# Designs tried in a protein design chat: VHH binders against Cytoplasmic dynein intermediate light chain DYN3 (DYN3). Part 21

Target 1, 312 residues: Cytoplasmic dynein intermediate light chain DYN3 (DYN3), of Saccharomyces cerevisiae (q04949)
Amino acid sequence: MDNCNAWDKLLSQNESTINSTETATITAIIYSPSSKTLHQFINICFPEGSNSILDTTLINYATIGWTNDLKENYSVDVYTLIRNTDDALDLLKPFLQEHSSKVRWLILLDWTLNDQKLWLNELSYAFNKIKQLNDDNEFSVWCLNSGEILNLQRHTTVWQSVHIDFILQTLRSFCYFNDSSLFYICEDHTEEKREEAQRLKYQELLKHFCEDRDMKDHIEMVKRSEILIPKGCDSIGLIKTVDERFEPTEVKEQHFLARYMDFIPTIDKIREDRKTTSGIDLDKLYPLEVFKVNIQEELGKMFAKYRENSRI
Key: E = the ipSAE of ESMFold2; O = the ipSAE of ESMFold2 at other seeds; V2 = 0.75 times the mean of E and O plus 0.25 times the DockQ between their complexes.

## First folded at step 9 (VHH; framework vhh_6fv0_2)

Design v3 (from u5 with R99E; at its last look DockQ between E and O 0.31; V2 from the best seeds 0.00; counts 0 for: pae O 16.5 > 2)
Fold by ESMFold2, look of step 9:
Structure v3 (fold): chain B 312 residues (1-312), chain A 121 residues (1-121)
Amino acid sequence: as target 1 above (312 residues)
Amino acid sequence: QVQLQESGGGLVQPGGSLRLSCAASGFTFSSYTMYWVRQAPEKGLEWVSTISGSGGYTYYKDSVKGRFTVSRDNAKNTLYLQMNSLKPEDAAQYYCATEGDSYTGSEYDYRGQGTQVTVSS
């Protein structure tokens, strides 16, 4: 006491205690085209059993905890939302207006839904809407079931490599200009040990994304079904290595959306002369998994879970 | 129809240099992105580098970046890989490859028989 600096001792004790008991809190929102896509994503990327508290047909909320490879503890507040209507994101408005922290957005696409023609428009709408709802966002786009690329090319003459590459270069360009990560999730169910290693890989990918970790070691830009491009790791030049006839800067132009939709293989029920998807009847092209849902009841259940989780 | 033939492999000391060539025929070479891949004994194919149709855009595996240079001469229908500062781990059978238009969607469906690169003291 006589020779010891009390301030130095207090700082040492406080610093050590904070480090040993600190649990970092993350907010993540999963925006999924369907309950099935959401279920698969959670099974692949989240800790075992997360489906029981995160699955939904409209909107849900739960807190998921994990410990990373550096033995750091994280508490992740996860919201799940199904893309039921054009205004589905508005359901999150009350929850986002209460937040003052960074939100990690996991925007899901699914190669098996036969909706690739709609992807660019849906992404554009979602990103613009999210920026209106919240100021501090970390975006990522997750394309599930990318192994379907092989199946589309094998079992149809409609899908060719040029279409697969065009979608890839469009998504890469969109993500590049919107400061977003882009991840393809390819499941391999042929061998149990390989399947488990793959799940651990994607769980680590999710954790590193949520934790704002350096993800340079996860980059894959060549294998079409396994694309992994963290925010900031792409470039116009790298995008053009796929096919240099593609002009990444054109993705930002109003007329590009029509060209995108026209180039993606024809679906009989799409009017290809339209400039936007607003004239397309989604019920005729892409059946929503949405059943008749009492929105006020489901929101009430989620509000109750949210308030309970926020109490000590 | 598509034909690719690699050449230029051989035995090189660590730190040495070697230039591989790939003669292409049976397709419009300048329209296709090309790849170099390699295979060590009892291993799968490993991607090494990518070059766009005109040669204006390239991409390299991290472990070879700065040491290897991919290029092409579209007038001669020839792809090249200049390999400098060779290491023992670079020893492999090297193939040039291109993406198929159909069926598998694999980037490496069309490749030649390869050329052997051996790095030994």
Scores: ipSAE 0.645, ipTM 0.875, lowest interface PAE 1.6, mean pLDDT 81
Fold by ESMFold2 at other seeds, look of step 9:
Structure v3 (fold): chain B 312 residues (1-312), chain A 121 residues (1-121)
Amino acid sequence: as target 1 above (312 residues)
Amino acid sequence: QVQLQESGGGLVQPGGSLRLSCAASGFTFSSYTMYWVRQAPEKGLEWVSTISGSGGYTYYKDSVKGRFTVSRDNAKNTLYLQMNSLKPEDAAQYYCATEGDSYTGSEYDYRGQGTQVTVSS
């Protein structure tokens, strides 16, 4: 039809010029807690008009072409998925079983949903499930509306800096041990020039992530609302600079997950509403299975080694 | 009680170098992450560099990587910023800073009066 936005016209033009060169193919999946969060993410990180073809109340799919700052051409197959049920990720199973290519996961969190108490459990569930569904994954966690951090501290009596730092150190530790990027998205709407510059920055960040490019030039570890930590750029030592008493290796343990949920403030009613929306049984804790060792296998190895040593 | 005092600013030509210093007192300097931030006319504070309490980890804004080097001498309670290959866009009031208890929107709660860096040919 004739009512195309500028983005659709640009994609058509780029695809025409691309036909004489090889186009790299990228598969990306956006996993969002809500349609509103998804809509905001696409508006910030994707070019104008992408919402018309990517928005959903459950699942959607579109192909987007772009050219990066190195003049390389990409065809990006984008799936969007909403956490409307506890088995929402299973909706992707037929697609993932038929593909062996690398999948880029953009797992969204949203500071405005007042569900921070649930974040660690939701991430643990999602990462474990995704690893069961697909072998070749590139993970990233995107925390939208991180400017809400200031509002929570100003407008509630229960949110303090210790809670903000605890969440940050927990998310950094989780991402570190799962080889994932962590990005906070904060739009400054006070000035149009600065807002546009930030959106261009986040669009470039998205392209670098999807294209498997080195992102060390995009690091921000200090400004609490603007955290940008690409995969491989964090460490236990760096995480402890926020508060030395935090122990990053404990994030792997089930007892830590319970402590996290107990420490982080939220309204129990909103958690119950989030449970029904997310579809995940939020009374069940999902520890990080990747850090567990098969005890029977290890004992078998030691037993065989002992027998061999005693016969020498 | 936290006291921070910057020095070492001045006028320099493009491509020139300056070394900024920050004298700290009133707190256990070696236990705190320190920052360099800057403010150009009619702009907000802009983060430039970070160094961990031990000095083992350093971070830089993309536009200054390879040109600026942050360091600290914990025995002298002094923070440094070596600025090489200076560009006109580096002209600003430079502050050393550390974080207070408010980590959102109020980052860099403790800073000195700053030192002016001017770059012109």
Scores: ipSAE 0.000, ipTM 0.132, lowest interface PAE 16.5, mean pLDDT 76
ESMFold2 (binder alone), look of step 9: mean pLDDT 80; pTM 0.800

Design v4 (from u5 with Y59W; at its last look DockQ between E and O 0.64; V2 from the best seeds 0.61)
Fold by ESMFold2, look of step 9:
Structure v4 (fold): chain B 312 residues (1-312), chain A 121 residues (1-121)
Amino acid sequence: as target 1 above (312 residues)
Amino acid sequence: QVQLQESGGGLVQPGGSLRLSCAASGFTFSSYTMYWVRQAPEKGLEWVSTISGSGGYTWYKDSVKGRFTVSRDNAKNTLYLQMNSLKPEDAAQYYCATRGDSYTGSEYDYRGQGTQVTVSS
């Protein structure tokens, strides 16, 4: 209702940043399970108004400028890709094979899509494929809408705390062994001041990740909906503090994928929209062959036992 | 029913020591990771320390590392926090906590009533 136009303010802000004398260039690729997830990620983690610059098409490109707290100017070339097909990353092949600089990968997951059974396979495929396509990568995994963790058990008895912890320990182990950061993004909409503070926090986290800055001040390993674990800050011992019966090295073994998928609850919704969510048919899973290890059966039995005990 | 009861709080001078205890019942204590959390006046709940079910894996908030030691005695179903070199900023209500099957909108499923730690001259 007011005469102030947020669009005009955004354009002026971006022009000022780009028009700086010294500008560092960053290449970032966002790999999202859906257009909705991508839109939410941009709105939360990128500078205000970036959504109108990055539309929600299957493949998109934009240049976004920012200035960090050290008054350094950056120009970020952002590519976005929706994984609607099982070969979506191949669409980037011509660009990546001609590209010689470091690429920052922001691989998105979304707690509200009810596709957690597919996450380990999708991550394994994505990391393996990216390493085939490009040599100089900085990986991060961003789990959006992690506030859903706090509400899962209110809406169904199928989800138990043991399932939430198992997913967390699996993701932490995967990221640890693949030299990746892991970030849970949780929004609190109860108060405008709190919501703004959260967005500023996540925007600074994104800037530090893209700029290769130290992120030790951003670590959160306890609040299960707000996990923030920069690359190099986790360990096998820290992962085991969640539940020491979980063996992090098992995540690399071929049989773990089947145990992971068997343990994670299935919701009817995943069957009807799995192709849109992941671009992977449930009958066409990608193996975890790169991570073969010796079998440790006892922990596998323990997690299968938790699944049996949690049946309704 | 899961029951957690803290004790051992009190008034201590800066640089002093206290040992907190948490008596646990109503669940298989040795199977669950335990947490110490604290809440100062006008502040939110703050994590302090974590210890795995066997006691083999521990982790501390940076500001207490080297000064606090978490431990457990699974034969007595008791969790401990040894607090040394106490500072005024350590003053708070201290709670022991754990996670269970019935998760209802909190970062911890169960916690006790707490015990007060006061650090003053």
Scores: ipSAE 0.608, ipTM 0.856, lowest interface PAE 1.7, mean pLDDT 78
Fold by ESMFold2 at other seeds, look of step 9:
Structure v4 (fold): chain B 312 residues (1-312), chain A 121 residues (1-121)
Amino acid sequence: as target 1 above (312 residues)
Amino acid sequence: QVQLQESGGGLVQPGGSLRLSCAASGFTFSSYTMYWVRQAPEKGLEWVSTISGSGGYTWYKDSVKGRFTVSRDNAKNTLYLQMNSLKPEDAAQYYCATRGDSYTGSEYDYRGQGTQVTVSS
């Protein structure tokens, strides 16, 4: 607070003398099932070096700047949050109450966590909770590591095309009825040139989503590991082209949730891998006192960063 | 075993029409979504159209919408692509395709040998 008035006066004098750079401000929130998923998403979709200021085990905040292909400058306030408990989204409440602009939600799923059985329920909870916390939302669901679809079918006898298609049609229907984009992110690590091209592709996808740009050039509805469906580009008829026996309108019903969870396969080995891969044991609940201590510590770090950046 | 056989390709002048056919056997044709894809010289496979098992739902690549019509006759196990107002950019090898019960590493687990469409230069 000290000397902010004097500093503002100095900046005001300079604004009268020199040309300012046009910069638009965006707020984005990344809601991730794990620290590893978050790290990978930022590495793929955000500018180089963003992990050092956005990675977290619970909650974080940073401002990311970029220039798009139209040479427009953007300042993106990014919040990152790990899905630690059913109430994790409440940690954002103080920051959202100060906000009056549209919030871009980047809700992450990860094919390698082998938790696909939980996805529909987790998405339904998250979307409903977000709508309670904020009125002006732009939703997107990002399914990372969709190349795992091939591995699941090659390395198990349990996963078949019918399961992959059922998940896809469910996610498409959910996103259609909730006015959300749906993006599958598939990384190919075989060659350096291919990795660079993929990063450029997904960085442009992220920028266009955050900037409310026309995303027609990004539509992909056929390649099952590379699905890209911007908000407003899907329809009941298009969803049914995958398998017309699927009824998209049933996705909203509670009896469908049980059918979804019963149909989706799982294997025992994946439960062990999930615990070691995420770095956070989602099945382990901390006592409220311990959780409050961790939350206050992480929030304190985030508030310090937020206060420092908000003066600039 | 799944078998797909395309036919009906040929040489046509710009603005002309062709009707492609795809004879299917070895699976319950009416239960499977079918695709038309094409490949021009030195290019990758390009999706053209999709049709659901009953034929009730169709979808087209924007550049062919209004010019191409996909249809199927489930009694004859045959898929069709009516191509009108052909352009030089439509010249390609055309394949019919479907997905199997297991992902084989291709988005089109089964496809035929294709039929060539050539548009006069």
Scores: ipSAE 0.589, ipTM 0.855, lowest interface PAE 1.9, mean pLDDT 81
ESMFold2 (binder alone), look of step 9: mean pLDDT 83; pTM 0.829

Design v5 (from u5 with G53W; at its last look DockQ between E and O 0.82; V2 from the best seeds 0.70)
Fold by ESMFold2 at other seeds, look of step 9:
Structure v5 (fold): chain B 312 residues (1-312), chain A 121 residues (1-121)
Amino acid sequence: as target 1 above (312 residues)
Amino acid sequence: QVQLQESGGGLVQPGGSLRLSCAASGFTFSSYTMYWVRQAPEKGLEWVSTISWSGGYTYYKDSVKGRFTVSRDNAKNTLYLQMNSLKPEDAAQYYCATRGDSYTGSEYDYRGQGTQVTVSS
């Protein structure tokens, strides 16, 4: 009955559960291809219980507190956004301030969605749009479910090492030229002790990224499913160690996008299924009037509460 | 049939040097990126260095950078690792490795039997 989706819960959960003495404030935005990908990312990388206040089918906002390994307290304002249309990022415009502080962008990709052909175009659009929306950005690209790389190669003759390497070199080049971190997230569920150690590892990685800490000790450039490359740690020469025929500087060219999309394998049925799943168009699902009413009302309420919470 | 054979290991005092070799056969060596990896007792496989197929690009684990030099001779189908200023923590079984065109079940699809490096202290 209420036209406010989860935003009433968001406002009631904005109180810090951590002592605010010596608390630093961080703004982070998670841009996810799907609700499922978002849910998995939060479960793996964020403090326990974060899903109860961050999950969404479109847009959400919550404040999360954590304490790092140096006993420093942080208050993190987290926005979550699902990529439903090409203009989804515009939904954030009312909440970004003209002279705003630094924003940490966590742009998610997911190896299980079978949409790798679209990744370069989607990243190019997202980075360009974000730079138009906000001046002070810290970018990162997070590739979830990278264990699927080995499954694709094991269970099909279509995916070969050259395809995996080409995607990697493309993503590394894109991130290098856009001053972005690149992280592959690979889960191992074979044993509880290993699973917990892995969760702690990725939680520390997230905290280091958000806190602007030195991440040189977290570099992994060789294990194909576990790539971790913090901003500033890559180079054209390092990218070429994977396959020298790849020219990193060509990634920015318009004709490279077509070559990228043509080279990457997709089984026609999987591609058709993925387009149906990830290509849901809000205009087609909801009449424009219904969509406009619900979204505008929810954003209006969130914007009013955001302004109240930001005043002193 | 891909074959890799390491040699040149041995016992050395701290601060000493060793030169490892890896003889390759059964594939076009000059078309593949090569790796050195090592394994200490009761530890997992640890990456040491990478060299591109022509030898033009290299990458090293931080703890060996400046002390180890990877090189290759594509005419002789041989990969080398020059190890200088050896430390006790460098003691391990050293393997040369490469990745195939298709997944074969491991992170390093092909590797040799290895050669032992022992650093006395």
Scores: ipSAE 0.659, ipTM 0.878, lowest interface PAE 1.5, mean pLDDT 81
Fold by ESMFold2, look of step 9:
Structure v5 (fold): chain B 312 residues (1-312), chain A 121 residues (1-121)
Amino acid sequence: as target 1 above (312 residues)
Amino acid sequence: QVQLQESGGGLVQPGGSLRLSCAASGFTFSSYTMYWVRQAPEKGLEWVSTISWSGGYTYYKDSVKGRFTVSRDNAKNTLYLQMNSLKPEDAAQYYCATRGDSYTGSEYDYRGQGTQVTVSS
């Protein structure tokens, strides 16, 4: 009756893979607010075809290979996780406790979800939880659909430059103090040549992040919708060039969270917008109690897919 | 009405220096971050430097860092760019710029007509 040994098989397969020649294994975890956001991120930043093996409603796993601009080949073990509850990260605890190498965290935010008011709290929780679960982490925050900044100001009277700047300075400060990269992803669909060049740019950025390479050629700190700030490239002074009234050191204070949430414009549509981004009715498919019961099913789906991807 | 007027451009040999000025009116100059941008013929607009509203924080494009110095005098509503060790690649039309209270898709909603910097043999 005891056939739930997915973690034992995973550990055994990883040991066998270590013996392979000329293959470097990278572990990356994508933590997404929705399936739609995850799908968009993979489509923009990952090699062609990656969506077919990483699409999920809760948790998934796949190995993705790529070749970098130095013609080096990499094997990337990618875990994807949808934040359906505050405890979703605990699903990875058994794997992380047995894992000895650096984990690259790609924590996604999405400008189209109308949940910017929640971002600082969600990031604080996620970073603290991850640090409790694993010691060797490389953090990055990826803000998808940043072109929505223009739409927010065009379609509402409540979104102004001061709000956009405040969010940016808060995220930059948070990432600065937590030793994390910060990347805004802005798609331009007007021309196929520009769209493909942009996709190649973001794929190169992802590869450099995962491979722990220098990203100084990618820095953008001025164009608000296209911010790209690798770990270690920001400073308190640079953050203050956006709006000098902002005090970056205050972001570390517990009282700042309330001020952040109070200042950010909100419409009480956050729940509805999240429901529509996944194509799944989250209230009906994964209620809180059902998530507690469904964990073994989701791990089973991940294990079955892992076996297909691992077969030679 | 926001008005920005650049001056101080001219012809200079490589290694020379110029000081650009930008006179601002029609808005509270001391409450806005200011930018210098430039545009060479048949090229796009290129950011050069940023200075915070008090003048206390600055940011420079890597290729001009150490050679250019941005400053402002809020009592005179004037922005400056001191350009030293000029190179042929610095030749361009230079604009001072700022953005409005609403985002229009550009960081440079307001800019002047520019001043030409030419670097010759």
Scores: ipSAE 0.657, ipTM 0.878, lowest interface PAE 1.5, mean pLDDT 80
ESMFold2 (binder alone), look of step 9: mean pLDDT 83; pTM 0.834

Design v6 (from u5 with Y103W; at its last look DockQ between E and O 0.72; V2 from the best seeds 0.72)
Fold by ESMFold2, look of step 9:
Structure v6 (fold): chain B 312 residues (1-312), chain A 121 residues (1-121)
Amino acid sequence: as target 1 above (312 residues)
Amino acid sequence: QVQLQESGGGLVQPGGSLRLSCAASGFTFSSYTMYWVRQAPEKGLEWVSTISGSGGYTYYKDSVKGRFTVSRDNAKNTLYLQMNSLKPEDAAQYYCATRGDSWTGSEYDYRGQGTQVTVSS
């Protein structure tokens, strides 16, 4: 409406001519099981203040800038999406149709949600759907709150080492066959200096993943709560070092999903809910209020931000 | 009752070799992955190597790869660590360890008393 801001255009022309800077552009999509998980992930792995522009109850979009340890500047176009419906990933289709570049997928799992039985099915669906939506993908799976592994052992009789290892070997096998990275994120709040060092470590990990950098110095395959396995760094043999009785190639088979779900324990809360709600699908354990999100309103907010940032 | 007993430690000069042994009893040794871990004074427990139940799959900490070889003899219920080209930073108390089906609250469910490796120039 007030279309003529010649001063701003002149200043941008002068800045471009005289003070141009180099900035590489990255597209990243965070697919989270909940708003809380998303909030925690951004707090741990992204620059301070990112939550104010990336948090959502359904879908959001923002541009995050950072400078890596090699003093290279990056502009990261970040989409955030909450798994509120079976077809939540389809909400990204209009915003991805214009893409001509690689998309980095950060698919979140959360050890505190007590939904580990659902993880293999959710990953299988997400990876399949993403491959239908976009051709050039870089996958990663991020298991937040992996410190809960220690609490499960200390405070329940249901979870044992064999269950933790089975989940790990399943996730490693899935990621291996789908050319994906696998990262466990464990927050240590016992000391403030250690907490800050941990945040810096995970921020560096995120940057290396997004920037396609070599990550072999980040490998951790032994400490149960701190697993870090960049794509291409695992193998069938390495997976079998956890428990040789596990056969990684079986993870690709349809009948494995039932075996996986049968073996993974159910916390008493979920088991009690199943008894009181006959026939409830474990995939639908999220609160009902989560599904009351106004999809058109959230898409409208994202579309407005997308147009502004994409310079369309 | 799971029991693990390490032996074979001692004093060695840099560049020397030692072979550690771990006698295992009280469980089906051949079914379980075994670990070598070490602890230097005033330091935390450090993972060194992993070997699968059959011995067919191994994994090593980068700083020992090519110098250390883990092996097992399932007929003798014994785990071994051949340590060659020893360096001062390898000096530590060495433990063999395993993870049973039940979690005992530790990163390794069972660990022996250890054997001391000292490297002096």
Scores: ipSAE 0.721, ipTM 0.895, lowest interface PAE 1.1, mean pLDDT 81
Fold by ESMFold2 at other seeds, look of step 9:
Order: structure tokens, then C-alpha cells, then sequence
Structure v6 (fold): chain B 312 residues (1-312), chain A 121 residues (1-121)
């Protein structure tokens, strides 16, 4: 039976419904390590219902409308992309070359994926590639599930405060030198009221980032799991308040990457320290996505949707 | 055993000054970033200032910046908070704090008993 594809039906039901006159238009690209991370991010930071039209296993596009607290209407063209290979970002090249505008990049990391050792290399590659693909970029790095920091320290003796601080200082230094915002996203599910207030906070953060608004009221540099540092608000001195032995300028050097990867604990070291002989779970440490999808057909659908919404 | 002992609180008029001290022992004081935090009646713990291990790098809550100065004397294992131009909203129990090697779910795993700062007209 030829049932309507649930994917196609979802796209047709949630095509752009906001493109009002006198509406500011924003382009945003979310680059996620996994479909689950993407789903969580959209659910937390975007208007309710956005995940129904933005979720993907590879690449997607939708227009999201919102009105900010100043009664200004925004139309946000959102691309979502899953990091399936090192060349995944190239899938966006045709869309970026056709329409020149400022692009807001939301590059996701996820504390629950057990891949912290790879973060600096992945960020370095992504930022360099993005700068080759587009000239006018606004960067941000979003570390989801930062509450996992506590679980890492509770479940192993090898994860210590020094490792958490080293990752933080590395990410802050990287973002500082690359003119990028850095945001940790931590949901507290202990109380429904607190959970709702926190989601409102993160939605306001997202809107302010996309709208290039002042974000001084959103700065948090002390609470380890709730770090919020907008572009331009950090400094070498502030980074060194965490642990002054860390030298932020070294993050730019080639030899630092090897030291970063060597210092960060892995599941292999955790297993060895516990003297276990069980096999390494490579799928958890280096998750692999297996897709049974026709890339050309999905890109074709995206191109058609994009041209229709942009009237190009 | 990590020990932190605050002192120097008291009653002061608006616009006045106080200097808080925190005596530290049981750990290598100069290796640890230190914090001042405060708690007003029926309120949660509020961060006030941060100072790096050597004392070379500091960070302040916006509402106290320019009025408060954090410092440390590593030879005496003592942390200080100079509080000038005190306002009624600064009234609180003040604690010095640091993070432990294992995070317990709090940014301030070790904290002293606190010292009371009262600002009245």
C-alpha cells in the first residue's frame, strides 16, 4: 500500500507559515553529533513544536517564526545537519552559495556521548570548514546535557574536577579566539516549575543570539554545568580564574591538540583503572550512524523546499 | 582535613566598609581558586567573587564590581574581601569556598561557617 510518507506529510504540514512583511529574516544552521542530541536541543531551545519539522537523521530545513519580547517578528530559516562523516558540512554548500547573508551556526556537543576527547579536533575542523563555506558567520557552541558532568565524577574515580575544568578552559579559549559564544545546556527535571523556567531562559538565550541582541544578562561563568558566555564577554584573564596554570593561548597551537586528547579520560582508561577485561564499547565512544537513505532524493526535497520558501 | 574559617563581619552603616578574612588549612591553598559567596535571609547562595590560586586573576558579580576587592596572601593561607560603599542589599552571611577534586553537585564543595555582614541605617 502506498501510504503517504510520514516524512513528506510532516514537511507539508509544517512548511513556513511566517514570512510577514516587515519581518527580519535569519538563517541558522544546527550542526549536531546525533539525531538524539538534535531532538533534545530543539525541544529545549526552540519554540514548542519545532522538533516536528526540524528533526532529522541526516539533513533538514524548515522556517520557524517567532515574536520577541519587543514585539518584533522574526522568520528563521533553520537547517539541521547530522555529523555522519567529515564531509557532512559540504552538503550545505549549494544552499550557502545561492543566497548571501549572515549565518548563525549552532554547533552542538553532548556530554552524554563519551566523546569529549574528540571535541577540540571536531570543533577545529568544523570552524575551519565553515569559514571556507561562508564568509559572514556568527558562531556558537552549545554543550548539551552538561548535567552529565556530575555523573562522570560519581561513576568513575578517573574523572576529576581538573579534567572538567580543563575541558571548560579549552572550550572557552577556543571560542574566545574564534569569536564564538559558548553555552552549556543543563535541564533540571526535579521540579516542573523549575524545568519550565529553565526552558524559557534557554529559548530567550537562543532568540537573543539569533537576533544579535545584548546578552549581558545571560552570562554565567561560575556554575560549572550552566556556563553561558556570549561572544565578546570572555577574556584570557577570566578563563584563568578557573585554573591559572592553564594557558589559553596554547589552545591555538598544533601540539596542544595531542595534549588535550591525551589528558581527557576515556572509557578505555576507566575500564583499565577498574581492572576490567570486558570489551571496549566503540559504538558508545565513537558512535556510528547507519543510514538507509537516498541522499540525492533527500537533498532534492530540501532544495525544492528551500527555493519555494525563499522564492528563488 | 580542609578547614575554612571566615571572620571580619559586623554591623556597618550604608556607605561603610568591612574587610572579611578567611583562614585556610588542610590543603595547598595557593593551588586552588577561591570564591566568596553570600546568603541573605531566606535566599539561596549567591556568588560574589572569584580569585585564582596566585591571586593574579579575579572576577566579580556585576553588582559589587568596583566596590569589592578580593585578594589573598598565600604565605598566610588567607583570603580577603574588602567591601567598600556597602549597600543594604549586601547584607548577608558571607562564606569563603573552594571546589574539591570530586564535584559533589555544588560549585562550593568546601565552605566555612560564614561571617555575618549587616548593613543598617
Amino acid sequence: as target 1 above (312 residues)
Amino acid sequence: QVQLQESGGGLVQPGGSLRLSCAASGFTFSSYTMYWVRQAPEKGLEWVSTISGSGGYTYYKDSVKGRFTVSRDNAKNTLYLQMNSLKPEDAAQYYCATRGDSWTGSEYDYRGQGTQVTVSS
Scores: ipSAE 0.720, ipTM 0.901, lowest interface PAE 1.2, mean pLDDT 82
ESMFold2 (binder alone), look of step 9: mean pLDDT 82; pTM 0.826

